# VH-VL binders against b7j9k3: the designs that were tried, part 10

Target 1, 255 residues: b7j9k3
Amino acid sequence: MTTEPGDRAWVLHHYPYGDTSLIVELFTRTQGRLGVLAKGARRARSALARIEAGRPLWVRWLGRGELPVLAQAEELGPFLPLNPLQNLSLFYVNELLLRLTQRRDPFPDLFQVYEETIDALCSEPGEGWYLRRFERRLLENLGWAPDLAHCAECGRSPDAASSEHWLYQAAHGVFCRAHAPDAAVAIEAAALVWLRGAMQTRSMPVWNSSLRRCLEQELLVHLGGRPLESRRLLTAYLRRTQPAMTIQKREEHSE

## First folded at step 22 (VH-VL)

Design x6
Fold by ESMFold2, fold request of step 24:
Order: sequence, then structure tokens, then C-alpha cells
Structure x6 (fold): chain C 255 residues (1-255), chain A 121 residues (1-121), chain B 107 residues (1-107)
Amino acid sequence: as target 1 above (255 residues)
Amino acid sequence: QVQLQESGPGLVKPSETLSLTCTVSGGSISSYYVHWIRQPPGKGLEWIGVIYYEGSTYYNPSLRSRVTISKDTSKNQVSLKLSSVTAADTAVYYCARVDYEGSYLEYFDYWGQGTTVTVSS
Amino acid sequence: DIVMTQSPDSLAVSLGERATINCKSSQYVSDYVAWYQQKPGQPPKLLINYASNRATGVPDRFSGSGYGTDFTLTISSLQAEDVAVYYCQQYWSTPYTFGQGTKLEIK
């Protein structure tokens, strides 16, 4: 029989439960995050599709409690193997959702951004602009995004054509140079304007390191000072595999 | 070959203003930003502040009321002025540069030789 | 201000042996930590950036590790030329701050 209830979902995380089952954290289109019990999911001939992070599914569940039973899980697309950086990026975006959202709290706009992020990370093997867009959109959807259009002290606006730097202070917003707070980090005016827009480019923004630091500091405010394991692993990987720009530039200037 | 050279008076009387110059050779200061860092005798390092390539400045709050950093691109020089000095301002003063490559990097791999300033009467 | 606390304040290590210097930040600084070597009468010399990236020209015996609040500089086989004071520095947020230094001597 055809069932009326069902939803598009992504696996964020899972862990073993008993000998043959999994507890699965799903991000669903209509219900937000949902924890489910996938009975018998580890059996060789399970009727449920292979449950793993980054696999889009059509799911149906039964029960009203905190841990409904996953009744149906069908693949909505092929599994494509991810390289290590792509896997770490996926782990990172999933951990952000697990730490910063509540179960059964729908975010349809964020769901769309999540799908766009997964699509982008599959097509671009390096860390890209789409992670910065995801971080910013996550903050916006949760109501934590600072006003980037006005200095928090005087109301002056950043100008993308200006070479003037601005000061970013997590939890407190942005400041022009005349009103620099005691603790802050420098960020390009163009980077602030980019964060206010569609954040849609075909290449890594030249100011990506400034974006990474500022967005990490903002997210950390809401993580209660407890950093993400995925962020540590992703950062370590990037430093090992992509250190060369800073190192090579330093050699060219060495005496 | 990039070189930074600090110069200044060596001895400054209390309550006066110390004035130091950092001269850059082997490149133009219009394409990077310059930090000042100091080291009191037998002590650790203290960041004083920065002047960015567009001329704006940002200072350590502990010194902000007394510090002025400026630059003269025609002479390829950056200046540090510290007003109302006391014996606590006795230190070796370093300039350090960082090339701007579309991001801010605040670890220092180009240091001057340093210049010693003694505040004494 | 983010306080960077080094340990030990000084240590003596036999030639060819391993030296380990620790640095702890009072707040999360991700991997925005640099290490410097300073010999008497000289400016500091950059050894490590981003906690673990060896600067160009620095011998392989120097390595760094750490993330978040706890960082380590290791010299795997001490040589006589390594006698110096070593500093950690955070550049996560202003004001940028340095540890108090660790003096390394030959035992």
C-alpha cells in the first residue's frame, strides 16, 4: 500500500543501538531534525537502505515519542564516494546542525541551503565558498546573525569598493576603524558586503581566511565555548594539504 | 631582499615622548602593514599596534592613549610615538611587517634588528 | 586579553634528546598560535605558524602540535645551536599576546 506520510531527509549521524540497530539523526524537509530508531539496519539483508551520512533518503517513521521507529528508508540518489576533504566538510556541516538546532524545529530555508551545500561540496573537492555561505545562513536562520550593514557604534556602512578594513567582534557586530573595540579581528569591507548578499561565486573569495575566522568566532559564541571535533579535523587537514601559499610567499621575501 | 631597520634616540627622559622610525628596504610599505612590538629587559614580548596599508591604525588598549603610529610612503618609513614615558617603557622596540595577500596574517616573519630605548633621568 | 602561559619556565636537556615546551591559552584560539626562537641580542625568529606549520628554513627537528587551548613545541634531537628562549603567540584576537618564554639550556 502507498503511504501518505513520508519526507525527504539526509542522514546527519548514526550510532549503534543493540546488536542490529542504529539510532539515526535525520535532517528532514518538513520536520527539521528527527532522531529515529532504525531496527535491524545493520543486518545484511535489511529492508532499509544503507544509512550513512550524506545519503539522501525518502523516509517514513512511526510513533509519536522522542524516538520514533524508522519504517521506510529508500535511496533518492546514488552514493558517490567522497574524498577525505569532502567527508570532513560533510562532517563539519552535520556537526553544526547537530549542535545548534533542536529536534522537530523546521527550517525549510536552511534545508534548501544544506542541500545546495552538499551538492557544491560534491562538485568542488577543495574547501569553498559554500561552507562560508552555510555558516552565515545557519546563523541567519537561528536568529544569531549580526548586522553587517552598519557600524555598531555610529551606523556607518561598509563600502565594497573601499580598501578600508573593518573590525569584527563576535556577539557584538562590526565596527568601522574609528570605533574599533578592544578585542576584535580585522576583516575586509568587501567580505562584509559579500556576506550580506547571495554569496554565490565560482571560486574561493580572496578574503576566505578572514571569513573563516570571523564566522568561527561567531559560531563559537553559540556553541558555549565547546569547539567542534569536525572543525579541528577539517582545519588540521587543510593545514597539512594546503599550507603552501603562506609558506611559498614567505620564501620569496626571506633574506 | 626585505630589510627593516629601527632607529631612535636610545635615551629618553621621563614624561617626554619617544619617537622611533622603521625604514623598509627591498619593498614599498604601500603594499603591506607594519606592527610594532616591544620587549622590556629580561621580559617577554608585547604587541603595541599596527598600521595598515591604507593608513589606518589599531593599538593595544593598554597603550592606546599614548601611542601614535604613522607612515610616510614617500620615504618608505613607519613612525612610532609614545608619549609620557616612564621607566616601564624601557625596552627593545621592534618593527615587523606582514604582506597583505587578500587576508590578514598576524604572525611575524619579518622583524627588524630592534632598537633599545632607555627611559632614565 | 588572552593570556598565554608557558611551561616550564626553563628546562635543561641533553644533546640529542627531546625537548618539550607547552603553551596554554586562557581562551579558545583554534590553531592561531605561532612559536618563536630568540637568541641573545637577536630579534625573535619564527619557527611555527598555525600551531603545526614549520616555517621555511626551520630544521625538521622542530615540530608543533595542538588545537584550542593546549599547544606543544617539540625539538626531537637537541643541538647546541638550539639554546635560546622560546615564545608562543596567539593571533586569534587582539591584542595579540605572547607567552612569558621558556629558556632552553644544554644539560
Scores: ipSAE 0.718, ipTM 0.853, lowest interface PAE 1.4, mean pLDDT 85
Fold by OpenDDE, fold request of step 24:
Structure x6 (fold): chain C 255 residues (1-255), chain A 121 residues (1-121), chain B 107 residues (1-107)
Amino acid sequence: as target 1 above (255 residues)
Amino acid sequence: QVQLQESGPGLVKPSETLSLTCTVSGGSISSYYVHWIRQPPGKGLEWIGVIYYEGSTYYNPSLRSRVTISKDTSKNQVSLKLSSVTAADTAVYYCARVDYEGSYLEYFDYWGQGTTVTVSS
Amino acid sequence: DIVMTQSPDSLAVSLGERATINCKSSQYVSDYVAWYQQKPGQPPKLLINYASNRATGVPDRFSGSGYGTDFTLTISSLQAEDVAVYYCQQYWSTPYTFGQGTKLEIK
């Protein structure tokens, strides 16, 4: 077996395999999600002890099968301890990738967004716009993002300047008022414009509730109606640590 | 101090149009969502529809064909019209809103006292 | 429409005892659930939002819990003034829907 040239990777999750090994789920730039067998990673004083979520690695692996052997894992930067909120946010983002991506399906653009999300998670803990950005970019990269530029029935486009409210329906997209579906989330036109754009700036806090519901509903479709535990935990944490108005403000200012 | 007050005729004949007004004090209807909710005698609550702060509306699909919600910003009033009423439309009608200005949430902190509407010949 | 189903339809609890009301949604609604108290001749009063957050001015004896599809309103120690009909409501998606109500009485 030939050693692959290597790739930049993040650890999404790992779990024991046998007495001395780990199976490690990696998110890589060129290979997408990659499962590797880290032999001896559980041994005392193992050099692979650095395999943990939240830090970038350079990895090399042997083999082209479903579970190649991890040959090298080198840190590309220092590990920074995360607070509980940051950890839960990372856990959530990682679980999305684990649940919704297939192995060996590369998403270089999404990989960049992932790194940017981690950076934002570290620099702006408690904010939610970068999670919404990640959610949307994930859906886009997977080819599941509905069109937000046109009413699904008449083709009319939302005008951000009008502050008009549109209706989002998971799996179908957006509808103007004239073509309101039977069930939807109301969302301001400007929020739709933001959501279908580059999302390089934070969204308006007042959009947070709508954006959260829209994206969570969309993701839930692809999760087979099985919500993420990480999402539940993150939500619970936020509700416990912030009062209602603060939470509302946070939802409007943070997640 | 936010106050909502519903007003309108307490009696409407079948097939006629019910017209109600919600007068809002202590806040601008241009900064809030205003909802209409009704409650038939001895029954639960039914969401009728909403008018958003910029004037767009959305209605319960079950009532969509008969409902019109509008507002007069100069008077800080929201109106509800329900056409072709029947006995089934007999209810206490409430207007309601959330407390947080600019909030796009749809739980209801503030309620009017409600106005009773009876549909009878 | 998302159906909110409360249980029980009515219950009687002794003063000072715990009252528990359940609400089940027909589909996932995250924590976008509110609870209301309604007394005769009055509009509903918001008790809980986000499934577990007490609204301003609501006594500590009221608490909400739940996530996803199963939600619970608890009154830890029933007071005489707590006699009312209680409603759950989802604001996850339109149309916004309420439970059928639970009538709480003193045993």
Scores: ipSAE 0.921, ipTM 0.956, lowest interface PAE 0.5, mean pLDDT 93
Fold by ESMFold2, look of step 23:
Structure x6 (fold): chain C 255 residues (1-255), chain A 121 residues (1-121), chain B 107 residues (1-107)
Amino acid sequence: as target 1 above (255 residues)
Amino acid sequence: QVQLQESGPGLVKPSETLSLTCTVSGGSISSYYVHWIRQPPGKGLEWIGVIYYEGSTYYNPSLRSRVTISKDTSKNQVSLKLSSVTAADTAVYYCARVDYEGSYLEYFDYWGQGTTVTVSS
Amino acid sequence: DIVMTQSPDSLAVSLGERATINCKSSQYVSDYVAWYQQKPGQPPKLLINYASNRATGVPDRFSGSGYGTDFTLTISSLQAEDVAVYYCQQYWSTPYTFGQGTKLEIK
């Protein structure tokens, strides 16, 4: 008798191995990131479900080594085709996990955030708040999130009702005006409060560009200064497809 | 349409304080982040600092100890003061704007005409 | 401070030909780069933001590209009014910094 339970998982990446097999990077609910050997997965009569990012799988594996054998893979839900932006967003989220987590290091809260992120990117138009939430939650789960509640020098707290701007410095935290460091960027107090909360919204926050810059800077610290290929591709797509902001403001057309 | 115009003395003696004013017309400074940028003769551009629409400031560290940017909302003006000037402060001084769109991304979409300041005895 | 280094320092191009100006940052700036045109006695004029987005009213012969540390401004068919000094600028982190400029002339 065996008590080898299955686990819920998502494919982060895969690549060919030999003539008929794949090496697959999974993100699993109970074991975190897991590399597996999917023997015969490229055969026409494979018993394994198609190994593809963006759909949940029920998986079982054999072995305790670095590369266990994938024994079972079954689809847990329908595959929904993704448009190019959704695919690039998924690629970005997956690359963050591949670069910043270690195999067999479980993060149950992050797994839940990952699933919420996939659900949001499938149902929301455009690039959105859910990527900022994922970035922040990732940093929190890995123990790298800066304290956003207090100025790193004096302990003063941002107030969402205030129009005051704060300074964000990657690797160093946030500062009030009185203690602003060199090499920092301004960010709205409301944005800092949003990042500390549940990060619930139905639309892109008005300060998304501030959030995007600050979070990218923070992540880059932990990527060792080596940016993500997925981020380059995603950003290029967004700039190409987003409506250009008018550089002359609304006042030019007032009459 | 909103317009920016710098004004102030063209000649300032060394060790004195340079004082410039940026007057905004056709709109309110409450809608803009106003920056000061300077350009020494025949040289590139240097960002001096910013005043945000709510009145807070942030300055280039290279000038921070000598710079004050302030505003007078009732006159729709932004002021720059640079103390203890030397010949190195000779430049064209520009005020420039970025509309607040809920972001702090500072590419300068509109510039004043500039005012030339010479520091000499 | 992030140093923005332009190349070449000056460039001569025949009318109707393509001009290319490069800008390299001393560290990663994502796509937070703007390009400006400055004619003698005038303030700079914004051409490009976010490395590649043409500003309103800028002719379509101007284009920008790049990401990370390497950026390019291209004028696809040079016209006489394009004679100017061109600057790149990063807005990734403070202090915001500009390249040293590239003087574009008619060959």
Scores: ipSAE 0.621, ipTM 0.822, lowest interface PAE 1.8, mean pLDDT 84

Design x6
Fold by OpenDDE, fold request of step 24:
Structure x6 (fold): chain C 255 residues (1-255), chain A 121 residues (1-121), chain B 107 residues (1-107)
Amino acid sequence: as target 1 above (255 residues)
Amino acid sequence: QVQLQESGPGLVKPSETLSLTCTVSGGSISSYYVHWIRQPPGKGLEWIGVIYYEGSTYYNPSLRSRVTISKDTSKNQVSLKLSSVTAADTAVYYCARVDYEGSYLEYFDYWGQGTTVTVSS
Amino acid sequence: DIVMTQSPDSLAVSLGERATINCKSSQYVSDYVAWYQQKPGQPPKLLINYASNRATGVPDRFSGSGYGTDFTLTISSLQAEDVAVYYCQQYWSTPYTFGQGTKLEIK
């Protein structure tokens, strides 16, 4: 078995394998999602006991098969405890990758976005713009992102200066006022401009509800109409922990 | 306190155009989405359409060809026109919006009292 | 269109007892569901938004639950003033649609 040179990785998920091992789903910079067999990881005081979501690892693995053996896992940086909201947000992001990406399909740019998303959820807990950014970048990297620059029927482009409302329809893209589809989400032109851009700046809070619905509907198409449990849990948590009036306001500022 | 009030003719002849006005007080229609919703006698609610804060409009596809929503910001009024009316258009007509300035949400916590429109010869 | 189907169409409940109204959407709508109470001669009154959040001024006996396609409005202890028709509504996508209504009466 050939030992790979190593890669920066994040743990997306792990589950028991046999009595003493784990199968670990990693998101790596150069290999994309990578499933590895972590032998002995379930043993007490195992060096692999720190395989957990939310922190980066340096990993090496043996073999080129579907499930190579994890040869090395080193923690990169200190552990940062996450609160329940942050954990649920991370869980959501990870589930998206698990459900929508294939193993051994590298997305170096998306990997960077992933790390930036984690940084953002740590530094700006409760905000939602970085989740929208991740969702859009995921769709783009997978080649599934609809064109947001042109009406799907006439080719007219949204003008952010007009503040006009467009209609977003999952799988089809955006439609101008003159070509409104039968079912869609209304979204301001400026929000579309933000969404198709670099998204390095926070979106306007008033866009959050529209952006959330647009992207969730788009993702649902590719999820085969099966919504994410993590999304449900995240939503439920927010609704339980926020007052009704605050929730209305919070939706425009966070998930 | 925000208030919405519908006004218009209570009786319209078949094939004519129904015209209603929603007068909004306590908030600017330039800061809210204003919706029209109707309810036939003894039946449920049907969303007619919306006018967004900047003036864009979208209509229920079932009524799109017959509906026009517009607004007069100087009067803080939103208008509904429904052409070629039939008995099926007999209903209580409501205008509605959310109680959150700057909100782009599409549920309705402010309603007018409604205005009854009967289509009859 | 997203179809909102309520059940039952009518419900009779004794005073002080629990009333439960269900609403099912024809497709996933997340938690973008509202509940309304409508009394004769009055417009609908918002009770619940986001499936489970009570609107301002709504008594604690009213509660909403659900996510995705199945939603429930519950009145924990029915009061005489709760006699009305109740509607669910989705605001996930246009056109926004309502359930057919559930008539709640005192047994």
Scores: ipSAE 0.921, ipTM 0.955, lowest interface PAE 0.5, mean pLDDT 93
Fold by OpenDDE, look of step 23:
Structure x6 (fold): chain C 255 residues (1-255), chain A 121 residues (1-121), chain B 107 residues (1-107)
Amino acid sequence: as target 1 above (255 residues)
Amino acid sequence: QVQLQESGPGLVKPSETLSLTCTVSGGSISSYYVHWIRQPPGKGLEWIGVIYYEGSTYYNPSLRSRVTISKDTSKNQVSLKLSSVTAADTAVYYCARVDYEGSYLEYFDYWGQGTTVTVSS
Amino acid sequence: DIVMTQSPDSLAVSLGERATINCKSSQYVSDYVAWYQQKPGQPPKLLINYASNRATGVPDRFSGSGYGTDFTLTISSLQAEDVAVYYCQQYWSTPYTFGQGTKLEIK
C-alpha cells in the first residue's frame, strides 16, 4: 500500500478503538475532515499518544478507504497549554466541523480560517469576533451562508455608513425595515457589511450579541435543531467566570 | 439615574388612536433602544415594539398594522401610537430599556411606572 | 412566536423554604432568558438575565439556571417581600415574549 502524500492537519477529536488504537478525526488542508485509524496510539510508549486537539500535525496515512491508517504524525509546533476558556472555544470550533462537515471534502480557505481562529483564540482569549468569523466562513464554505448584501424582498443593500437596523432571519438572510419578517434578529447595517466581508478586522463589540444570535440561529438550522454541547459549556463558563457587574457587557465583549 | 415615565390619556374611545409618550431622564434616547410593553389587567406582558437608537423601529407582528413608535430627540421622548383601539387594548403601558448604552440586548433593566389606558365608550 | 410557558401558575411556599419556578420555551433560545419580579401596582423588576446572571441589587437567594429550552428561577429561602408574580422572558428573537407569569404566595 502506497503512503499518501503528507498533509497539514489539526486534531478535532479522537475516540478509543479497541484496546490499543484510536480513531482520530483530523482537519486537513487538502483532504478536509479526515478520519484515521491510529494503531497502537493508546499504548503508553506510542509516539501517537500525544495526539491532542489544538496542535498542528504533519500526517501521512495509508489507504483510500473511509478510515485509512495513520502512518505518520509529526508535531509542527509546540504544545501551548490552553486555559479552560480557550479549550472550550477550541472544543466549540472543532465540534462545528465535526457536526457540519463531511469527510474528504476539502476546504482550503476554511482551513486557513481555522488556523487563524486558533491563533486568535490563543492571543485574544475571551474575544468572540474570530468565532463569528469562523462561523460565517464555515457557512460560506458549506454553501449555506445567506445573502447579507440585499434585502430578501426588495434587494436594497445595507449601507455601512448607515446606522439603520436590519433584520436577520435564519435561512432567509436579511430584510430591510419595510420588509421585516415576523421573527428576526435586529442587526446594524455596518455589522452586516462586516459579516459579509473579509472580516480581517475585529467587529465592534456592540455587534457581538446580534452577530452571535444570527450565526447561532443559522448554524442551528443546519444542526437539525440540536444545539452543540460545546456551546452550552462555553456559555456556562463565560457566565460563571465573568464579573456580575459587567453582565450587560458580557455578550457584547466576549464569545 | 435614568428614569422613564409614561404619560397620556387614561381613557380612549373605541376605534380611536391611543397616544402615549415616554419621557426619559438621566440618559439619551439616541444611545438606547426604547421598548413599549403592555399588560392587560390581571394578565401577562406583551411586547409591542422597539425604536432603535437611530430611529428605526420594529413592531410585534400582532400589532404591526396598528402601531407606530417614534421619538423626539430634542425632548428625549418616545411616542407610541396605537390605532383602531378596542377593549382588548385596555392595559397598563410601559416603556422600558436596557441599562447598557448602545447594547443590542433586549431585556429590560429600566421600566417606567406604567400608564393605565382604558378603552371604553 | 416563541412561547414561554411557566409552571406552576401559582405557588405557595412557606417562609424560609425554597421556591422553584420553571419556564419552558417552545424552541431553543440559548441563554437569552430573563426573569422579572412584579409586585402589585409596580412595573416588572429585572432579577436575572442570561438565564443565570443576577441583576444588580438582586439578593443572593435568587438564582437562575437553564440553557436551551428549560429554565428555572429559584428562591433558596423565601422571604415575605418575595411575594409577587414572576415572569420569564426570551430575547433570543423577535417578537420578544414573556411567560404567562407565576404567582408566588406565602403558605
Scores: ipSAE 0.892, ipTM 0.939, lowest interface PAE 0.6, mean pLDDT 93

